VH-VL binders against q9zuu9r114to356. Designs and how they scored, part 1

Scores and structures below are computed, not measured.

Target 1, 243 residues: q9zuu9r114to356
Amino acid sequence: IAWKDLTVTMKGKRKYSDKVVKSSNGYAFPGTMTVIMGPAKSGKSTLLRALAGRLPPSAKMYGEVFVNGSKSHMPYGSYGFVERETQLIGSLTVREFLYYSALLQLPGFLFQKRSVVEDAIQAMSLSDYANKLIGGHCYMKGLRSGERRRVSIARELVMRPHILFIDEPLYHLDSVSALLMMVTLKKLASMGCTLVFTIYQSSTEVFGLFDRICLLSNGNTLFFGETLACLQHFSNAGFPCPI
Below, numbering starts at 1 at the first letter of every chain, in headers, positions and changes, except where a header shows other numbers; antibody chains aren't numbered by Kabat.
ipSAE, averaged over its two directions, is called F for ESMFold2-Fast, E for ESMFold2 and O for OpenDDE. V2 adds 0.75 times the mean of E and O to 0.25 times the DockQ between the complexes of E and O.
[cut] marks letters that were taken out.

## First folded at step 1 (VH-VL)

Design d9
Fold by OpenDDE, look of step 5:
Structure d9 (fold): chain C 243 residues (1-243), chain A 124 residues (1-124), chain B 110 residues (1-110)
Amino acid sequence: as target 1 above (243 residues)
Amino acid sequence: QVQLQQSGAEVKKPGASVKVSCKASGYTFTSYGISWVRQAPGQGLEWMGWISAYNGNTNYAQKLQGRVTMTIDTSTSTAYMELRSLRSDDTAVYYCARGSYWDDSSGEYYFDLWGRGTLVTVSS
Amino acid sequence: QSALTQPASVSGSPGQSITISCTGTSSDVGGYNYVSWYQQHPGKAPKLMIYDVSNRPSGVSNRFSGSKSGNTASLTISGLQAEDEADYYCSSYTSSSTLVFGGGTKVTVL
C-alpha cells in the first residue's frame, strides 16, 4: 500500500483548521509493520482511516492511495480494520466468538471454518484462552485488556486479509502486554500479512520491532522511513529520540 | 446551517446552453468537492461528474464529455455547471451534491449533502 | 455506464423487514466497497442512508442497514414504517473512475 499527498479535512475537528492530515506520503511493504505514530490529535487515526477507506461522512480526503500499484480500491475482504474500541460478545468463549464471526463473514458450514478459526487463535497467541469466556463490563470474570484486544484482531483474521489496519493496538495495555502484542503482530507480519497501525507512544523495545514509521504532528508528517533511519534523523538534527 | 442553494428553474430551446449555480454555506467550501447528478422526469439518478473545490480538478461522465463544464468560485463558495448543446432528453432536475470522499484520480463516490435541485426544461 | 440492477418495487407491511438488492459486476459493486444508498421522497432531493456498503451516517435510523455479497449489495429496512415509503437508489464506484447509480426501487408500505 502507498499513499501520496493525502489531505484529510474534517469539519469541526479543530477550531483553527479543518485539515486533520496535511499532504501525507508513505507506503507499507507486504509482510511488514508500519506504524503511524503521534501525539493526541496528530491525525494518526484519521490517516489510518483514510488509508483503509473508512473516513466518516464529515471527512473529505484528497490525494491518492495505491494498493499493489493500483488505485485505492481494495477488493472486498482483502483487508481488515480493527477499531480502537471493539464490541465483543462477553457471553461467548474466544473460540465461539471467532466461529460466530466466521459464520457471518465466510461462506460454507461451520466445520469448514475450523482451520481459519484455529489459525486466527494461534496467530494471536490465544490458544490458552480459546475456551475462556470473553466477559465484559457486566461480567466479573473475563479476559484482560490485552487478550480482549488480541481477540478483536483475531476476529478480522478469519477473513485472512492481506492487509490489516489497527487503530491503537496498545491502547490501555501495560508494558508487558504491549510487548507481547507487538511480538505477536510481528510474527503475523512475517507470515505475509501487511500491518499498518497507530500508536501514541512506545517503549524503545517495542519501537525496535517496527519496520517503518510515519511520525505525525498536527497533521504534518515529520518523518517517514525505516525505524532506524528515524532515530538517525532526529539524532542528526540534535533532537532526542521521539519515543 | 449547512446547505447547497441552487439557482432557479430554466427553460431553454434545443441547441442552447444552461448554467446552473450551487452556492454552498455552513461549511468550508474548499474542503469538499461538488458533484452534479440529474434526474429526468420519472427516471432515476444519473451521475454527471464532479469538481474539487480544493484544486479545481474535474471528472465528467463519458456521455457528457465535451458538453459539460464544471467550475467553482471560491470567493463566493459557488459551484457552476454548464451544459451546452441542449436537447430534449436533457430535460431533468439537476442536483448539486457535496462529496464526502474524493480521490484525485477517481473523484467522489458518495454525497452527504444535496441541493434542492434545479429543473431545466428543454423544449422547442 | 449501465445502471446497477435493482428491483422495480418492493413492498411490505408496517413492522416487517424488507431488503432491496443492488446487483452489479466485478467492475463496480463486486470490486469495491464504495456502495452507497439514497432515499428519495417524491419531489425531494436524495438523502444519503448508507455509505461504504454498511456505514450509516449520523441521523439515519438504525433500521437501515447495508451489506454486500459478491456483486450484490443489499439495503435492509427493518421495522418498516409509513415514512419509509420512497424511492431508493444504490450507487457504486466503478473501475472506470466513475460513479454509477442503480435504476431505483420503489418501496411501498402496505
Scores: ipSAE 0.000, ipTM 0.488, lowest interface PAE 14.8, mean pLDDT 88
Fold by ESMFold2, look of step 5:
Structure d9 (fold): chain C 243 residues (1-243), chain A 124 residues (1-124), chain B 110 residues (1-110)
Amino acid sequence: as target 1 above (243 residues)
Amino acid sequence: QVQLQQSGAEVKKPGASVKVSCKASGYTFTSYGISWVRQAPGQGLEWMGWISAYNGNTNYAQKLQGRVTMTIDTSTSTAYMELRSLRSDDTAVYYCARGSYWDDSSGEYYFDLWGRGTLVTVSS
Amino acid sequence: QSALTQPASVSGSPGQSITISCTGTSSDVGGYNYVSWYQQHPGKAPKLMIYDVSNRPSGVSNRFSGSKSGNTASLTISGLQAEDEADYYCSSYTSSSTLVFGGGTKVTVL
């Protein structure tokens, strides 16, 4: 996936500038992790949604998004999009939740849907939690935030997407859970899934797992390239990398 | 019509916790963020943290990390701020304030609507 | 965590113009155009006067204007009036996705 001169404007912003993303360029190679980083109001979520074709009605996109070299919209079933907060059904076990999600979203045979659910459980390291209740709110006994986040991602995996867009996969995770999440996502990418996600900040350990980085500030792309090139670019200019 | 209604004044002892509520009315609650700002008597404003009413994302001030929890209840259009392990220097007026639209994953940077404040007094 | 630097007080006569400075660093005021100014009368909640360095929300007098140069933002009040006597705070977004306020400036109308 590639984007060129991508600009997004947002209606409904009061006295803000129209432009939330300003002439952004970048690409993500198949089977890699490409991260969009930046401070608040840098346009991370807007860029992610623009690439996925998920902009709200109040937004307009200019510029081009290419899939495999052609300007194309993503078909519904070819990609997944994981919101920062996903509503889970606390009265279901993890396996039940994923299975009902597969039933609602996938045509096909029942045993094939079971296979997809088990694959998603394995991919997100959820085997020990598969028969546990998701829980939360009115049930009080629930999965911890790391497991809940993994379930949210696994739900999108049941559609077997080629590209997975994730808004803040480390949301509310402690440093150990965040590292484990990134290691799991790196493994998922190596198995053929193209990952594009947003991150506000990361530890040095997590930073080393990214393949490519898109740094945003105030809608502008400050840097796009490989992780090592990011460090070299700012080191050569005499400034620390702004991650 | 458009307003943030905060819970009433509280008196607490050192070591206790306080939970201040902020109920929104007259606007679409889930389209904005809520920040919490406090002001000790005779002192300036101190930003405590931010929570998105759209998705629950939070950022807390470094000084308060570990002592503060902010939550959202969309069914009641109410934001909550809980401050734990209270000390005498936590005596302040606590404001909630509405931020900008939610177009990014990280936070808000100006506040166009403020609650009237909740006085929290910590004494023993 | 880092505070923005404002003068403790500024005074002026009715009809004069005054300017309040707000000095930060390249990681806040200098690095972003997300500076806001708030007016606070005694016993009241703050009121937004300026956002995005220089924009006025609806209902704020055009006597209030904002600007920025380098790491320093400025609020200018022209045609100073008695009701302008209040505390004024600047704020800025920071690179850690947090906000920081200045220490406040007491404006006195002589």
Scores: ipSAE 0.000, ipTM 0.405, lowest interface PAE 16.6, mean pLDDT 78

Design t1
Fold by OpenDDE, look of step 5:
Structure t1 (fold): chain C 243 residues (1-243), chain A 127 residues (1-127), chain B 113 residues (1-113)
Amino acid sequence: as target 1 above (243 residues)
Amino acid sequence: EVQLQQSGPGLVKPSQTLSLTCAISGDSVSSNSAAWNWIRQSPSRGLEWLGKTYYRSKWYNDYAVSVKGRITINPDTSKNQFSLQLNSVTPEDTAVFYCARDLFYDFWSGYYSFDYWGQGTLVTVSS
Amino acid sequence: DIVMTQSPDSLAVSLGERATINCKSSQSVLYSSNNKNYLAWYQQKPGQPPNLLIYWASTRESGVPDRFSGSGSGTDFTLTISSLQAEDVAVYYCQQYYSSPFTFGPGTKVEIK
């Protein structure tokens, strides 16, 4: 996936004439992890949605998004999108929930829904939780936040998307859970899935797992490139890397 | 190399149970990258998929609707084989039965076609 | 269920000549997510089980001679033997594995003219 001079304007977030994303350029190679990083209201979620074709109707996008060298028209099932906050069905087990999702999402004639569910469970390291109830938002009786987030991602994997967009996969995760998430996603990427996700900030360990970084601030792309190059870029400018 | 060796009786009386076994070599019946199928072939019905068994954290069975309720496919991990049981057979069930493997291609593609087959077993249903 | 059909029922071709077999599915076996056709071709000789020739509509199985080729997409597929050899006398079947139950075509008998 690649984007060129991507500009997004939204009515109501700021001034009517304000751009949320300003002329962003970048790309993500197959089987790699590209992170869109920035502070709150930097436009990172908007950029992610723009790339995924998930902008609200009130938004206007300028520029171009390319998938495999052609203008963006990702067919159904070719990509997944995981929202920052997702609702799970607490009364179901992880396996049941994913199966239910598979029934709803997969074309009626595609078989092997059960095997696809198991593959998703395995891919997201949820094997030990497959038969556990998801539980409520109060993590007292159900899955913890990390597992819940992985279930949300697994739900998208039942479609076997080649590209997965995730809005803040580390949201409300502790350092251990965050690292586990990134290791899990790194494995997924190594299997050929292109991952593009947003992060507010990360630990040094997590940061090292990224292949490329798109750093946003107030809608502007401050940096795009390899992770190591990011450190060098800011170091050369006399600033520590804003991680 | 994967080999499938079939065994079982070739003659079954009407209303009885057809039983066949397929022994696997070169692969595991509990492989996460394979599924184990039974297929039959007759002049009247051609090649017909009957069902499969496969292990993905747990055992699953998929059966064709045409034989659902009469068919059971069971894995035997101790012997690395899987079996077919077809109950209440009629002359219409007369066919050459094959066991076959379908292999998991990759995460994005899933299973593809039947790459290894047993030698086949003619089962005649006759009084 | 997806119904598979083939044409012709039988085909007699001279040695060294091209043999063409057509297969049609009642529904598309193309998965839009990965752009793969879940269609396979088999060769079956008397007294033997079917032998996999082609999968994903156009990918040759290991060990299959280059004279065998598969083409098509969606609902219409073709198996081509560019130069028929004596050992190619057999019945050829197409099969979809897009949806359960997996279904086979009725077969096309290829003979030497």
Scores: ipSAE 0.471, ipTM 0.805, lowest interface PAE 1.4, mean pLDDT 91
Fold by ESMFold2, look of step 5:
Structure t1 (fold): chain C 243 residues (1-243), chain A 127 residues (1-127), chain B 113 residues (1-113)
Amino acid sequence: as target 1 above (243 residues)
Amino acid sequence: EVQLQQSGPGLVKPSQTLSLTCAISGDSVSSNSAAWNWIRQSPSRGLEWLGKTYYRSKWYNDYAVSVKGRITINPDTSKNQFSLQLNSVTPEDTAVFYCARDLFYDFWSGYYSFDYWGQGTLVTVSS
Amino acid sequence: DIVMTQSPDSLAVSLGERATINCKSSQSVLYSSNNKNYLAWYQQKPGQPPNLLIYWASTRESGVPDRFSGSGSGTDFTLTISSLQAEDVAVYYCQQYYSSPFTFGPGTKVEIK
């Protein structure tokens, strides 16, 4: 996937005059992990949704998005999009939830759907939780936030997407759960899934896991490139040191 | 190198149970990358897939509708083999029976077709 | 169930000439998410089990001579032997592995003319 001069405006008093993303350029290579980073209101989620073709009706996109060198709409089932918070069914086990998702979405019959579910469970390190209830409703004990987040991602993996877009995969996760999520996503990318996701901020350890970084501020792309090049770029420009 | 070695009787009387075993070398019956199949071949039906067993976090079985209710495929991890049980056989079940492996290629691509086959066992159902 | 058909039932071809075998499925065997056709071709000689030649419609298994090629997509597929050799006399089967139950074509017998 690549984008060129991508600009997104939101409908306001001045009809499509409020630019949220301003002339962004970038790309994500197959099987790599590309991160869109920035503070709140930097345009991270808007850029992510623009790349995925998921902009709300109140938004207008200008510029181009390319898939494998052509301006093509992504076919149904070729990509996944994981919202910041996703509805889960607490009365089902993890395996059951993923299986019913597969039944509704995949064209193959019973055999392939079960294999896809088991592959998604293994890919998201959910094997120990597969037969546990998701829970999280009144009077039910359930999965922790990290496990629930991994289930949300696994649900989208059922479609076997070539590209997976994730809005804030670390949202509301403690430091241990966040690290596990990033290690899991890195392994998923190495298995052949192209990942593009947003992150508000990261530790030095998590930052080192990214293949490519798109830094946003107030809709502007401050940097796009490999992790090492990012450190070098901001070192030359007096990048603020974390305390 | 993967090899599949079949064993079992070649003559079975009508209404009895056909029982065959396939021993695996060079791979594991519990491999996360493989599934273990039984296929039969007769002049009237040609090649006919009967069912498979495989391990993905737990054991699964899939059976063809034509033999469902009569067929059981069981893995045996201690002996690294898998078996076929076909109940209530009739002369129409006379065929050459093969065991075969199919193999996953990668996470997104799914399966190969049958890459290794057993030698075949002619099973005749007659009085 | 996906029904597989083949044509012709038998084929006689002179040594060194091209043999073409057709296979048709009753439903598409193309999985759109990975753009792969879940179709295989097998060669079976007398007294032997089937031997895998082609998978994913067009990919040769290791050790298969390059005179064997597969083509087609969706519901219509072909196996081509570009220059028939004496050892290629066999029955050839197509097979879908898109969905359960996995089903085979009735076979095409290839002989030397």
Scores: ipSAE 0.006, ipTM 0.528, lowest interface PAE 10.0, mean pLDDT 79

## First folded at step 5 (VH-VL)

Design v1
Fold by ESMFold2, look of step 5:
Structure v1 (fold): chain C 243 residues (1-243), chain A 126 residues (1-126), chain B 113 residues (1-113)
Amino acid sequence: as target 1 above (243 residues)
Amino acid sequence: EVQLQQSGPGLVKPSQTLSLTCAISGDSVSSNSAAWNWIRQSPSRGLEWLGSTYYRSKWYNDYAVSVKGRITINPDTSKNQFSLQLNSVTPEDTAVFYCARESYDFWSGYYSFDYWGQGTLVTVSS
Amino acid sequence: DIVMTQSPDSLAVSLGERATINCKSSQSVLYSSNNKNYLAWYQQKPGQPPNLLIYWASTRESGVPDRFSGSGSGTDFTLTISSLQAEDVAVYYCQQYYSSPFTFGPGTKVEIK
């Protein structure tokens, strides 16, 4: 996927437009992790949604988005999009939740559907939790935030997406859970899934796992490139890289 | 290389049980990437899928409606094989029986019967 | 069950000429979400089990010669042998794997004219 001169505006009550993303350029290689990083209101979620074709009606997109060198809309089912917060069915086990998703969405024999679910469980490091209830009811103990987040991503893996867009995979995770998530996502990318996700803030340990970084501030792209080049770029300019 | 070797009697009397075995080499009957199927072929019915056995966290069986209630497919992990038992056979069950591997790949979503046994002609006659 | 039909029942083609086999399914085998047809083609020679040629309606299995090609979508599919060779004399079956149970077409016998 690549983007060129990508600008996104929001309609105001007055005649003026508010630019949320300003002339952004970048790309993501197949099978890699590309991170859109920035503080709140930097435009990172808007850029993610623009790339996925998920902009709200109040937003206008200018510029070009290319998929494999072509200006084409990604077919439904060829990509996954994981919202910042996803509602899960707490009365189901992890395996049950994923299996019923596969049963409703996929064609084919039961062997194929069951196999996709088991592979999604393994890919998201959920094997120890597969038979546990998701939970989250007022009276019932369930999965912790890290496991719940991985279930949300595994749900999208059932569709076998070529590109997976994730809005804040580290949202409200402690440092240990965040590191596990990033290691898990890097392993997933190495198996052939192209990952593009947003991060508000990153520790130094997590930062080292990214393949490419798109750094945003107030809609402006401050840096786009490989992780090591990002560190050297800001160090040479006398500014620490935002983490 | 995956190979499937069939064994079992070629003659069965009406009302008896047809029993066949398929031995697997180059793969495991408990493989996470495969399901193990029985398919028969006769002039009257052509190619007909009968059922499968496979392991994904536990053993599963799926059977064709046309033979459900008469068919049992059992894996044997210690011998790395799987069997077919078809009860209460009639002359209409006369066919060449094949075992076949159903392959699976997560990312492509591809699956097919990629390896077949040599076939066993089973005749149901008195 | 999805019923598969094939035409013709038999076909005689001169060596080196094009052979065309048609297959129809009683229901669509196209999964709109990935835009793939869950349709396979098999070749069976006398005394041998079926051998996979084509999957996803148009994708050749590894080791299958380029002269075999598949086309079609939804309910109507075609297997084409662009230049018939002596070793291509066989019965050809289409098969759907969209839903349970797996079902096969009745077969098309291809012979040298």
Scores: ipSAE 0.342, ipTM 0.674, lowest interface PAE 3.7, mean pLDDT 80
Fold by OpenDDE, look of step 7:
Structure v1 (fold): chain C 243 residues (1-243), chain A 126 residues (1-126), chain B 113 residues (1-113)
Amino acid sequence: as target 1 above (243 residues)
Amino acid sequence: EVQLQQSGPGLVKPSQTLSLTCAISGDSVSSNSAAWNWIRQSPSRGLEWLGSTYYRSKWYNDYAVSVKGRITINPDTSKNQFSLQLNSVTPEDTAVFYCARESYDFWSGYYSFDYWGQGTLVTVSS
Amino acid sequence: DIVMTQSPDSLAVSLGERATINCKSSQSVLYSSNNKNYLAWYQQKPGQPPNLLIYWASTRESGVPDRFSGSGSGTDFTLTISSLQAEDVAVYYCQQYYSSPFTFGPGTKVEIK
């Protein structure tokens, strides 16, 4: 995936005047992890949505998004998108929830659907939780936030996306859960899935797992490139990398 | 290379049980990327899927509605084979029976019956 | 159940000429999410089991000669043998695996004219 001169504006009272993303350029190679990093309201979520073709109707996008060298016309299911906050069915087990999703969305026989579910469970390191109730806010017993997030990702993974967009996979996760998440995603990328996701900040250890980084601030891209190059870029300027 | 070798009687009396076995080589009956199927072929009904057995954290069996209630497909991990039992057979069950591997790949979505047994003609006659 | 039909029932073609077999499904076997058709073609010679030729309507199985090609989308599909060889004499079946149960066409017998 690649994007060129991508600008996103939000509709104001009468006109599109508020630029949330300003002339962003970047790309993500297959089987790699690209992170869009920035503070709150930096435009990172908007950029992610723009790349995924999931901008709200109140937004207008300029520039181009390319997939495999062509202008993106990704049909539903060709890519996955995981929202920052997703609704899960708390009354179902992880396996049941994913299976239900597979039944509704996938063609093929039960063999294939069950296989996809099991593979998704394994890919997201949810094997130990496969038979556990998801739970929720109204449930006294349920999965922790990290597991819930992984279940949300697994749901999208059932569709076998080549590109997976994840809005803030580390949201409300502790340091241990965050590391586990990134390790899990890194493995997913190694299997050939292209990952593009947003984060507010990360530890040095987590940061080292990224292949490329897009740093956003107030809609502006401060840096885009390899993770190592980012460190060098800021180091050369006499500043630490804003991770 | 994957090979499927079928065995079992070719003649069964009406109301009796048809029994066939399919031995697997080059793959495992417990493979996480395969399902093991029985298919029959007759001039009157053509090629017809009967059922499958496969392992995904646990054993599953899927059966065709047309033979449901009469069919049992069982894996044997110790011998790396799976069997077919069809109860209460009638002359209409006369067919060539095939075992077949159904392959699966998660990322590509690959799905196919890529390997077949040699087939076994089973005649139901008094 | 999805019903599969084929045409013609039999086809006689001279050696080196093109053979065309048609297959129709009673409903679409195209999956919109990946834009793939869940259709396969099999070749069956006398006394042998069906042999997979094509899957996803147009992808050749490993080892299948280039003269075999599959085309079509949705409900209408075609298997083409660009240059019929003696070893291609067989019955050819289409099969859908879009929904359970998977179903086969009645077959088309290809002979040398």
Scores: ipSAE 0.763, ipTM 0.875, lowest interface PAE 0.7, mean pLDDT 93

